# Ledger of designs, part 3: VH-VL binders against Large ribosomal subunit protein uL3c (RPL3)

Target 1, 266 residues: Large ribosomal subunit protein uL3c (RPL3), of Bigelowiella natans (Pedinomonas minutissima) (Chlorarachnion sp. (q7xyp4)
Amino acid sequence: AAAARASSSALVALPGGRMIEVPHMTKDYRDVKVCSRQRKWEIREHMRDPIKMGLMGTKAGMTTYYDDEGIAHPVTVIALEAGNVVTQVKTKETDGYDAVQLAYKETRDRTIPWPERQHLRKHGNVKAMKHLKEFKIADVSEFTPGQQLKAEELFEVGDLVDVSGTSSGKGFQGSIRRWGMKRGPMSHGSKSHRQHGSIGCSATPSRVYKGLKMAGRMGNERKTVKKLPVMMVNDEEKYIVVRGSVPGKKGTIVELRPTKIVGKHC

## First folded at step 15 (VH-VL; from a1 with heavy chain N55T D56G A57K D102Q, light chain S31R S93K)

Design r6
Fold by OpenDDE, fold request of step 18:
Structure r6 (fold): chain C 266 residues (1-266), chain A 119 residues (1-119), chain B 107 residues (1-107)
Amino acid sequence: as target 1 above (266 residues)
Amino acid sequence: QVQLVQSGAEVKKPGASVKVSCKASGYTFTSYYMHWVRQAPGQGLEWMGYINPYTGKTKYNEKFKGKATMTSDTSASTAYMELSSLRSDDTAVYYCAREGWQDYYFDYWGQGTTVTVSS
Amino acid sequence: DIVMTQSPSTLSASVGDRVTITCKASQSISRWVAWYQQKPGKAPKLLISKASSLESGVPSRFSGSGSGTEFTLTISSLQPDDFATYFCQQYDKYPYTFGQGTKLEIK
């Protein structure tokens, strides 16, 4: 269920320039379990449901609003652009596993390879979409190729979701930034303030161990932020609001999946 | 071939209730949202709401909350719309309409059920 | 609610004419517009979705255009079978709303 609109709202721009009003947090949200370092909440009963279908979305941006208690909540608006159409339903029988493939973000036919175009045509006669992603789910029987998924059917306010995406690229970074290594002394004649330091011993092993953390490319990797509470689902305006940050820059594609919750606590 | 077959015309008195049925065939009933749209005589179309036959979830136009109740029977592949406390202004043709796969347009329609409310 | 203002309410035209029907939304609805044809005593028939996407089986003489708040349905060359009432529909927000309709009559 979508959160009720209140007098105080935050405006967020969706792709295409459409402005949305993100309502303030309702009291109902207070009953939602948020797995954070600061607050431990109980999981709603519905969160124990089997792994359900996910969606693809576009990170529209972040905003902050205050709840009735004056607490600031950072939220990410995820736009639901054209797509989230079922292309292929994979089953154990046919493919060896159960999954639903979704197509997301409409594009021109000429911008996708011919094989992919044919795939989309073959499976549900789906229009050209830029992104294809499979979602592993427990029960695929509900899904049919060509089916448009609705966010409100898949997510409710208070649900916890795992949001996956490609993290922001940060380029080549030093070991301090990339791995959180400690810097050297800044005084007493030190000339190695941000240098990596030793990378191993001479005699044994007389090599650098594979996987040694060093400077290198940071970001632009698939990352998942887990257990983000859904604050609002609005199919009318085609967006989902989640608390917290999600991977990637504005405009990047993200995958929303129901959080796999085990036990009573996160 | 997709077909939506609605129940026959109904004549009711004010205050009565009527239940219109829409039998779906030619497709997986539970895979599509079923909408209801009414059309008063000589008037335009008015969206009433929808039901998800699979989950049973409904959404109503605020105007029809309390007036219309949408249900479905998956075993019969039939959607139902019940109108309560009928008034003269409820006189209209009521259509069931299937939501399209990819968009929220209506790709298939029932033939319509005329509900006449007369004293 | 989003109001769809359709114009004209009635249009008289002859076979072979180019006909244009306009639908104006009270707010921006992107391209979430469908057009329907309704003949007397029959249910509406979907012609166009997403403002410009022609449905299967619909003659190519039908076309849709527009984005944002203004949408048009065009019949390039009117045929005898095209005399009907046409409706626009928005499906951007609930409740879905229709235009008032345009009755296309024979001149």
Scores: ipSAE 0.020, ipTM 0.567, lowest interface PAE 5.9, mean pLDDT 84
Fold by ESMFold2, fold request of step 18:
Structure r6 (fold): chain C 266 residues (1-266), chain A 119 residues (1-119), chain B 107 residues (1-107)
Amino acid sequence: as target 1 above (266 residues)
Amino acid sequence: QVQLVQSGAEVKKPGASVKVSCKASGYTFTSYYMHWVRQAPGQGLEWMGYINPYTGKTKYNEKFKGKATMTSDTSASTAYMELSSLRSDDTAVYYCAREGWQDYYFDYWGQGTTVTVSS
Amino acid sequence: DIVMTQSPSTLSASVGDRVTITCKASQSISRWVAWYQQKPGKAPKLLISKASSLESGVPSRFSGSGSGTEFTLTISSLQPDDFATYFCQQYDKYPYTFGQGTKLEIK
């Protein structure tokens, strides 16, 4: 029986200023089969599992976790702010697909447009929430409007999750900086390679492609970091710890979804 | 055009063994799990298990562990199911069924192989 | 094991009738139900997957509904070709299990 030991570590500030201390566990919660040796059949067997429900959270910060062997693990603390309440439950019969809508991060009524506030009232009389997100899942029958989701009921230590979020940056100004940052050193290509490639590898380089320089968010792109092991789930202190980095800065709203594809890179 | 063609009917005595074949064509054999389902006379359908033809890994319904052995031959695109120590209650029609990719219901079925165990 | 209970076990009906076959699961299986049609001496044929999705080539008079524990197969206007045995199947958890079947007979 491995004893779980609470130990002091660097404090991590949650949204709202509350400080928590993530204990360093003595057990290695890393999934050793996740990347380098995954076989096709292991991937296929994992894909047989039904798609399960996820949660929303807020990136609170990063810290270091030391295992019993002295190996440092970079971990991200994801705060569970007030929310993760089911609102609308969609079914194929009512909406053409099965999904659960989740409301996250309680806010004041006046910060939410009236139509959205009425939507929340209609669907479970949910308090005003800053974020609404749908999760397409296999089994919606266990979810009812107004239901509070608990992270410890959805995730176990050692589970793999995909974490999605928006990278930090500026919105409308991003087109100039984004295009400027793309102008790295140009490949000059060897003219001696052109004889070999001119008949085979470069037969149709289209000079007609000018590219539309599209307006875009510099750093405000949706990113998903996949296959992050859950290191700790704590509903009492309202956080989840995952191994590795998570998109965005402290305060970024993230979505945690159970990983469906685990051995893609193996 | 997907086809699953099973071996012909078998009549066996109690205690014997039988090996049913299921030859697949019209698709990549190793990309789809192959399941076996039985139907006793006048009875419903029972799922027996599957084989992953790519890895050779099998999963059996607990009821049929030790009774059924599932194998495959990827070079012949053929799945096999062997029934050992036959009893009269093993008399049934045995179907192979292909599992859909990413969908776990059975989209194509073999014609069935009748196995009769009589003393 | 998840028990799938079909009702009725036998159904007598006339051409043109609307019939409904019910399948109840012993625990919630979301929408992971398939329906199969089996004619005498032939292999089962897939009609419906995911509780309500018609397979290609299946006549539109067939429909399915349900989620959780109770599922129905409906034939809106019976044709002579529809007299067969119908099975529901759950594919949510191993072992996969079938209902006992509903024999649809001509009256």
Scores: ipSAE 0.000, ipTM 0.388, lowest interface PAE 16.8, mean pLDDT 75
Fold by OpenDDE, look of step 15:
Formats: sequence, C-alpha cells, structure tokens
Structure r6 (fold): chain C 266 residues (1-266), chain A 119 residues (1-119), chain B 107 residues (1-107)
Amino acid sequence: as target 1 above (266 residues)
Amino acid sequence: QVQLVQSGAEVKKPGASVKVSCKASGYTFTSYYMHWVRQAPGQGLEWMGYINPYTGKTKYNEKFKGKATMTSDTSASTAYMELSSLRSDDTAVYYCAREGWQDYYFDYWGQGTTVTVSS
Amino acid sequence: DIVMTQSPSTLSASVGDRVTITCKASQSISRWVAWYQQKPGKAPKLLISKASSLESGVPSRFSGSGSGTEFTLTISSLQPDDFATYFCQQYDKYPYTFGQGTKLEIK
C-alpha cells in the first residue's frame, strides 16, 4: 500500500496569530516557465499584461512549497495586513512624476503626527496608517485616493515581482562575514587568521581610500530581491506567496513591485 | 453624494432572463468594486459576487456561478447583473453595493430591485 | 463557507434600553466583521466595520466589539429610529456571508 505521502501542508503564522495552510501549487504554475536562459522569450509572452501597481506587505515567514512534480520550492509568505489604500495620486502635471502613494498597516491616530494625519484625511479620508510609500507607475488614471487595492487584481500566479525591504541587522561584523574576504593562513605561524590585512600602500597614496571595505555594521539597509515569481495570491486569507527569500525578518514591511525587465535577455 | 440607482421591479417567467442595472453617481465609478447581494423574501442577505468596473474582472459566489453574470459600462457608470434560467427560488430583492474604501464591507447600497419569478 | 449565527433572532426592547446583539462565526475571522441596519423596504445601511469601527454619520450610541468568533453590536440607549433588522457580515473569506438577522421590535 503506497502510503499516500500526506503532502505536509506548511502552516505559516500570519500577523495577528492566524495560521494559514499553504496549499499545493496549482496547475497554473506549470505555465510559469522559470527564466532559464533558454526560455526568456516565453516569459515575455506571459508578461504581456504587466503588473500595473505594487503593494506593501508584511513578511510572515518562509516555508517549503511542493509543486505537482514533487519539487520543493523555498517560499516566503507575505501577509497583507490592513492597508494598501491609495492616499495620493501624483501626476506629471501636479508633482512632476507619476506615482501612487499607498498607506499600509492600520494604527492608532495618536501614533501618527498631525500633518500626516491631515494628509490621510485630505486624500480620501484614509484612516491612520503606519506606513506610506510611493509606487511609480506609467498610468495613474486607474487609481483614486481612498481606493483599496486587492492583491488578486494586481498579481497573478507566475508574475515576477521585485521585493524590497530592510534587511536584517547583523550588528558589527568582521571583514570576512561582511564582505566575503578570505581569511589568512591558519598555520605556518600565522597571526592574521581573520584580520583584514592590507588597507593600502605606504608611499602612494599614503592614505586609506574612502570606501575601503572594512569591518562594520552589516544589514539594516534597503535591499531588493529581483524577479521573484508569485506562487500564490490569496485575498481570502490576505497573503501572497513568492518564491525565494525576501529582505528582513518576520514582521518587517516589504514592498512588492512589478519586475523591471530590461534588455534583450530579460 | 454617492448614489446607486437600480432599475425597476421585474416580473419574469421561469426559464427567462433578467438584467438588472445599477447606475452609480457621485464618485469615480471605475475606482470602486461593485458587489451584488441578494435577499430572498424573509431570508437573509447573500453575497453574489463583485465586478471591477475598470478591468472587468469578476468574482462570483460559487452558488451563483452560471446563474449570474456581472458586467459594467464605464461610459454610463452603470453596473449590470444578468440572471439566467430564472426559477421560482430566484425571487428576491437584488442589491448593488459599493465596496468600501477599506476592506470588504459595503458602504453604499442601491435601493434594490425586486425580481419576481412566477409561472 | 463561514456561517454567521446571530442571536437573538428577535429582540423586543423599549426606548432607552441597552440592547446587545451577538454574532458568532463558525471559525475565527479576526475582526473582519461589519454590521448593517435594515429598515423594511430599504437597503441595508452600514453601521460598523472591522468589528468596532463606527462609520461616519452613525450615532455614537452604536458600538461594536469582538474578535475571533464572537462579535457584538450594542446600542447603549435605544431610540425610536433604531427599530430595524440588524445583520452582521464577515469578510474574512469568500464567499462573504451574513448573519440571519436580528429583528429589533418595540416592546
């Protein structure tokens, strides 16, 4: 009796304590041709309807997603908390560029400065939100202040997204960890196992150049992971699943943007 | 002022079709989802589905798949719902309702359209 | 589907009374609950969203509370205009579902 390997549904905790079961990959993913060098042209055909707008989300965590072929995919679950409401539409005429500002993550009124509160009130009478972010888009005509954006309208399975966020802080780190420098010899009388080594020349330039890679703080910087495929979009449970890792630790805010495809091979 | 004005009451025979209209005014029609909700006599409210007037994308309650077809005309700021193959149990008041600015509640409602299916 | 069960189905009260209507969800739905008031022959009117957020223009005597599976609508002091049928709605999952309604009648 071939024990039907119970496809272990990966449970992920969303913000607020709700547990979601990440379902198995739907047949629709089969059409998502992973950008192998050979299939770059096929991806363009699927991208004919470009994602028009981005969203903010909260990193809920990572899990493993199994496809119909039994292949394990590392995935990140991005929770969609209250928000993703349009607060302001900027146009070339008014602001010099086209963009849509979104508000994300509901908060108490008292936690928002008065000017920001007034801004939210002025533009669509939006409730107090903790985060504001602008998304540059080509056509802003679809968006109106006060409009709630839905993930299912913006993203489809197989879409490629750029996910931006603040990377995890790692504190003060040595040159090896921070910059991938090689260590010194561990034997032969070496006393410089993990030391930085040379930081310049003596006579010329007789100084350390600005920007020389050295030990220092690592992480806690804005990073973008590009071309992540959307694996699932679920507005019922308010989450998006993307393949791969995204910047930040659990609970951090991330931005999902349509992938910018540039060049002949993209 | 936001207003949703629906078409008048309809009386149909079993097997017929009916198309209910909902004209929106006082706001940007394409910026809000339009939902349809049914209320049978003496019964509760039932969510039927929604349409995005801008994209035309629709989502239906499984119960009403094949029964209801939602469409929109952006030029007229009007949403439509067509009910096909009418049965006696389709007798109800049908409401169009605008989705709120946040989350999936309904902030404005049409006055309702009574559809009566009688032999 | 998520089932929303309202209690009581009918409630008789007098003007000035404190009235509480309860809605129970078949599963946890966080705070994704709205409350509506419906008068005979009229469309429902939104009162409360997100379980406790009072809508603009709604009297302060209306309040909502609850999280998870149990939600309540409270009218602190019943007014003559408040006699109507009240409905809860969940919007956590599709399909969105409503309670069966609570008819508030004059005692």
Scores: ipSAE 0.019, ipTM 0.568, lowest interface PAE 4.7, mean pLDDT 84

Design r6
Fold by OpenDDE, fold request of step 18:
Structure r6 (fold): chain C 266 residues (1-266), chain A 119 residues (1-119), chain B 107 residues (1-107)
Amino acid sequence: as target 1 above (266 residues)
Amino acid sequence: QVQLVQSGAEVKKPGASVKVSCKASGYTFTSYYMHWVRQAPGQGLEWMGYINPYTGKTKYNEKFKGKATMTSDTSASTAYMELSSLRSDDTAVYYCAREGWQDYYFDYWGQGTTVTVSS
Amino acid sequence: DIVMTQSPSTLSASVGDRVTITCKASQSISRWVAWYQQKPGKAPKLLISKASSLESGVPSRFSGSGSGTEFTLTISSLQPDDFATYFCQQYDKYPYTFGQGTKLEIK
């Protein structure tokens, strides 16, 4: 059986319908041991304190990437749409903390509230952007309002990033799906197959504890997936590829932040 | 006022090297990417690459990899481009150009430096 | 590489004429196009960015339009100072590329 030579590239659709080809992983990525502290410190020295700047992106989708060894890697392509422009630089002196605010995803002026429009105009005459997010960093001296950030300067292959976004909404879900609770017996006269069961005791505590896991809305909340390795950064095609899944559906906005390489990561 | 002033015309022999300078003034030098664009006689414009003066990071057009080396001196607010192993087809006017603040157009240009390669 | 095909290569016109220059991209580049004016012996001058945004100090007789693969620079009423070579540039992808230029000459 001719071992089907794994296709050397993966295709992913970016927002707007443009197709990109994800090339083979570099050796640099393959040599990175995600859980190896030594490797992290050696390879990603730039991710040490101080923490550097992140970016916003749009989840373009997931695909499978096959490396030269034939190993399959689930990857997420994050498109970099128009934006990632610095709108405001916050400092300890002025705001009590150091951070850089970015604007992302260009939009029409009429779609932005007047206060936000004025904010963008005052701070570097930034075009109308749909999203504003702050990134806490240790050194803000590099950043100036109106500055366009480039992904290739902020991230390299092998870097670990924390990707934040709004998770997919799943609506109202039962305890089994929401919290991974076990179901009751399906036979032997059981009438409680997927019911929650007891929610407390009569004598003590004679109440339902706050935070008791029960049925409710699932998803549509801010989640962060940590320590995702960057597999590719391409400002030419305006995308970044990370290994693993990121929060949200296709088309949702995500925030990429460098993972600080301190302490125990695994 | 933003100004980019380039070094004077150069005449070189094949195989030689030349280093062109671009002195920036009227703005914060480290805040803008500096690009280099070539224009051969009677020809169009060719993007060569850019340097981030703040970080020193460079990006080259594949066509000019190994041919052009871009550097900068922040203390002098000057960008440099060195061309190595000059050939006759390297004869051109070389421009430094400042990248726009938000987009990748070139809002200010140097006056150009003519490099002539002749045997 | 993205190829920018500019047309016409040469255009003869008179003062007061409406002039249109076209640039076609080999692939869709959204609105990431700039237009430059270059006079003999001078560096290019930025006229328009993002296909239609007029640069500060540029006369209003200049306008840009287009999206995707076809872009147009228009001079509504040609002035004596407008006789020059015009270039389009894409900045959607590296390497950035220019059109071959349109030389606007006096008829």
Scores: ipSAE 0.018, ipTM 0.530, lowest interface PAE 7.4, mean pLDDT 84
Fold by ESMFold2, fold request of step 18:
Parts: structure tokens; sequence; C-alpha cells
Structure r6 (fold): chain C 266 residues (1-266), chain A 119 residues (1-119), chain B 107 residues (1-107)
């Protein structure tokens, strides 16, 4: 039955080791494949809406959600670690534009640079946080330095969000390092007991060097996945579930923003 | 300094309702969640729920669902909690408490409002 | 609901003593514990957050420790002003829950 299939879903570990299981839920999917005149008007009205606040999270993992028909849907669990505290509030008058800066992922004071600690102290006396990100929004008047944001206050099930993160690229760099640093066998007729310890003694290392640069460039770029439906928001257990894939590996810090652009196929 | 001043003690009969107020000062009222906590005579503390003053959204402990209703008046910087269909076991001191600026614990508390329900 | 079990329920001690109060959670709550002090007829006062972080203005004789399911509040040298009731609170998951309290009395 459907309950048995839901119970077979893998548990997802949040940062800190706490386990969650995505509950069975009815998915309220609003995918419109036909661009009616009513739908086009709704899209234009949405584009007039002021840009609203988002928040940060940590990719905890993916799991499978089974709908009432038994069809598997990939979902991503995004953990809400300690943070999402407002720091600097920027206005047109002070900074030339309206924005709210968030601090995310509480850490010890000695883990962050002194200038950043002073910045946090100056802007709301915020505890030490590993990540600071700016959110450009239409109306900053409701946000105060030091304010704690809650996901259930910002997002509802069925909302569309854009999720931004850094793409996975570290694997290429690790592999290439091994390639350039091999030591030869001792039975080899070398004049010393050590192989080449220097990089760049021949033209071949320059080609390896270019491969390392290309892998790093190709893998370390910001990506945004747009229009992901929010499947669940749970401030009680500190996570959000979205349908689909989110940029980066488990542990990647991501930014969730309400979708501004809808109806891209209209 | 941050201050939360609650309304005075109330004596009610079973079946009545009561509305407790919590007036905030010394900070931006709409920037902080307001929680309510009760303490029955001689007993420990029990979390009742919260309200977000700038959106009006609430979250209730299931135990108090249907019993308590939390509201706020942003222009008066005041949070309210109404208890309906009072019973004698609703006799307690009710506190408002502000959620901390960086976290979920309670950094400032009101003085408490004693609600006594007796027939 | 996460049950917070506090021990002892009553503790008698003398000025200058070192005392400890223990709080046990029914499941792991990481470090998300706060400790409060409450004097008769008064509202609770925050002492410690995140299991071990001392609130501003709280005397350094107060300290907290623990993670997971076991947490302690320690007063290194008891003062006359410290005789009160102490509560632990978890804030990891809703509903937030409190220990039943520890009354610290003068011998």
Amino acid sequence: as target 1 above (266 residues)
Amino acid sequence: QVQLVQSGAEVKKPGASVKVSCKASGYTFTSYYMHWVRQAPGQGLEWMGYINPYTGKTKYNEKFKGKATMTSDTSASTAYMELSSLRSDDTAVYYCAREGWQDYYFDYWGQGTTVTVSS
Amino acid sequence: DIVMTQSPSTLSASVGDRVTITCKASQSISRWVAWYQQKPGKAPKLLISKASSLESGVPSRFSGSGSGTEFTLTISSLQPDDFATYFCQQYDKYPYTFGQGTKLEIK
C-alpha cells in the first residue's frame, strides 16, 4: 500500500546527525502547460509584486516522495541550521539600494575573522556566523538588525522558490593532483630514491595545469534552479523540502528566494 | 531597556473567557516573535505558542489548540492572548516572552498575569 | 513531544557550596537548551543558552555544559541571591518544553 511505500523511503540526515523522514503528503501541483489569457494576466500581475525576503539553508540530501498513485518524485531536503539572522539593513539613503543581509550557520567567535566579528557586532550584535549573504528586496522596513527569520513565516507549501548554490567541482581538482605527483618504482633506473618532486619542469605539466584550471572554472560557478515547489516547511524540525534537485553536494549552503519570474514558456 | 508589561490579575467563572495583554517597549515590536508560557500553581512552565507581530501568523502547542487565541496590535505594540471556555485547570500565571534576536530561547519576560477560574 | 527530566527536584545547600542541576532530554536535542532562574512571584530570568553560553549580566559562577541528551547547570560558589527555582528548556523542536524545576534552598 501507499503507507508501506512511504515507510520504505530513506531517512535523511540533517547537519548535526538528526534524522528525518519526509511524510507522505498530497502534492498540490500547479503546472500549467497551456498559456491561457487568464494565465498570462496572472503572470504579469505576479511580476508587479514586490520582491520578497528569502533565507539560507544547507543541502541535507535527497529522498523519494511517493504520491497517492505510487509515483516517485525526487525531493531535496534543505536543513535550516542556526542562523538566518538579519544583520545589515541597507536603504537607498545609506547605500543606494534596498537590501537585507542575513547571517547563517552559527559558529564560534574565533572561527571568523576579526573584521567580520566587528561587522556582526555593529549590525544587530549578531552572534558569529559562517556565512553572510545579501538579499535585494523591495521593502526593508519590516526587518531589523538582529531579527530571527523563520521559514514558516516566509514560505508555504506550494510556493515556488529559486534555489541558488555553487556547482560541484572539487572532484576534478582532486583527481588531477594525483595524476601529476606519482612516484616511480624503486626498480626504475633513476639516480635518486625519489621521483620528480617538482611540478612544471616540462611542457607536460603545463598541460596538466590547464586541465586543473578548466575543471575548477567549470565546477565552481553559481547556479540557480528556478521554480521549485515547496513541498514542506518545518520549523519544528528545522528543514524545508523542495521538489527536484538543488545545486551542489550535501552540505552546500544554498539561498532560497521566492520566484519572481513565472510562466517562462508563455 | 526592553520591557513587557502585562494586564492585571483576572478572576473568572468556568465557561467565561479572558484576554490577557502584553505591552512591549524599548524595542521594535514587529521585529521579534512573542511567545506565551503558562505556569499552573506550584507547577513548572508550559509553552503555549507564538505570534509573529508583523504577519499575524501564529503557532500553537497542540495542547492549547482551540483554547488559546493569540493576536497583536502593531500600532499599540501589544500582544494579546485570549483563553476561551475557561475551566478550573486553566488557573495559572500566564507570561508573555520575547524570542531572542538570534535564536529561539526567551530573553525577556512579562511580569505574569494571574488568571483564577473558580465557580 | 520532548520530555525534559530535571533532577533533583529540591536541593539544599549552603553559601559557598558548588551545586549542579541535571536535565535529561528524552531524545537528542544537540545543544539547544536554555536555563532559567525564577524567584517566587517573579518571571523566569534567562541564565544560559545553547547549553553553555552565559547571558550578559549573569554572574560567572554560573556555567552550563552538555550536548545530546544530558545537560548540567553548575553554580561554582553559591551566593545568597542564588536561592531560587531553576528550569531547563529545550528549544530544538516544537512544542518547546521545560523541565519540572529544581528548587534550590538554604540549609
Scores: ipSAE 0.000, ipTM 0.451, lowest interface PAE 13.2, mean pLDDT 75
Fold by ESMFold2, fold request of step 18:
Structure r6 (fold): chain C 266 residues (1-266), chain A 119 residues (1-119), chain B 107 residues (1-107)
Amino acid sequence: as target 1 above (266 residues)
Amino acid sequence: QVQLVQSGAEVKKPGASVKVSCKASGYTFTSYYMHWVRQAPGQGLEWMGYINPYTGKTKYNEKFKGKATMTSDTSASTAYMELSSLRSDDTAVYYCAREGWQDYYFDYWGQGTTVTVSS
Amino acid sequence: DIVMTQSPSTLSASVGDRVTITCKASQSISRWVAWYQQKPGKAPKLLISKASSLESGVPSRFSGSGSGTEFTLTISSLQPDDFATYFCQQYDKYPYTFGQGTKLEIK
C-alpha cells in the first residue's frame, strides 16, 4: 500500500575502494521477533536449536535507511572480502568436538608463515588467508575442505545474527577515565589524573601488589552484539547489511553467527 | 517421584467432546512444558502440542488445531486437553509428557487415557 | 514436517542376538534424536537422548549412534525384557515427529 521509498543517499566504501549505495531494503524486518521480554531463564532452558554455520566479514561503514513511515534505521555494511573458504573440518571423533575452520581475507603467500601456508594447503588447498577462525556448529557433515561459503546460502533477510569483533583500541588514558567516573567528589583537589599512585608495601622489600587497583585498557576487547536483523545479503556485490552497529571501526574483521533461536514460544 | 496421573478411559459418541486431565506431582509444575502425544490403536506416536503452565501459552501441531484445546490449572498442578467434535478417527490413547530439563525430549509420561469414539 | 523413517518395521530375533534398528530423517537434524521403548499397554520409556546419551537406569547393552540424517539403536545382547516396540523421535524442529516404530519379536 505505501509508495516505494528511495534508498539511502550515502555511499559506503568497501575494502579495495569500491563504492556501493545501499538499495531500498524490504520492510519484512519489522516482523522479526525477539523474545527477550519473557522470562530469560525459561528462554535459556529451551534454546536447543542446532547451531548453524556463520561466516566472516569486514566492517565497511554505516549508513541511514529511512522507511516508508519516516523512521531512521542505522545500518552497518559488512563487506565480504575474498575468503570464507572451509579449511579444517573438526569432528567429535577427531578432535572431541564439532567445528568448521574458515579462512578469510586472501593475501600473498609470503605474508604468512610456512607452517600456516602448509596447513591451508593440507586442508583443502586453500589460498593464503590472513584470518583463520573456527565455528562450533551442530552438523559439520555439510562442509568439506576447500568449499566456498556463500552468504546468500547461509543468511536471508530477516534472520537474526550475532556479530563479534574487537572493540576500538584506547590506550592507558582511558583507564583513568574509567576510574574517575566511579569515584565520589572527595578527590577534587587530588594529584594529577594522569599519574598512577606508587606501588609499594609495608616493611617487606618484596614487590607485593595484591589488592592494588591497576589501570585497565579501554577497548581492545572482544565484543559480541547480539540479535541484529539482516537487512540485505548480496553475494554479487560482496556485502551484508545488518541493522544497528557492530564492534570496531571501519576495517575491523567481524564474525557473523546466527543467533540461536530464542525460546520455543516466539 | 515425578508422576503424571491421567484421567480414566472415556467412551464417547461422534460429535461429543472429552476433556482429559493430567495431574503432575513430585516437581514444580510451572517450570516444565507439558506436551500431549496421541497413539491410534496399533499405530505410532503423534505429537499434538504443548502448553507452558506458567504463561498459559500453547503451541499446536497444525494437524490438531481446532480439534484440541490445551489448558492448565497451576493451583491443582493439572494439565488438560479437550477434544471437540469427536470422530471415529479420534479413537486413540492420549498421553501427557513432560519436556525434560534443558532438553526438548520427553522424560516422563502419563499412563495414557484411552478415548473411544463409537456409535 | 521432518519425516522419520525406521527400518525394519518388524524384527524377529532370539535372546542373546545383536540387533540394530535404523532411523533416517528427511533432512539433517544434527544429533537431536531420542529413542523410546514401548511395551504393550504401557507408555513409552526414554532410552537414549541426543542420539547417543544413555538415560539413567537403562542397561548398557543399549547404545545409539548417528548424526545428520541417519541414526542407529543397537542392542548388543538381547534379553527377554527387550522384546517391545522401539520409536525414534526428532526434536530438532516443530512439529516433533516419530518414526513408525520397530516391533522386536521373539523368533
Scores: ipSAE 0.000, ipTM 0.376, lowest interface PAE 18.7, mean pLDDT 75

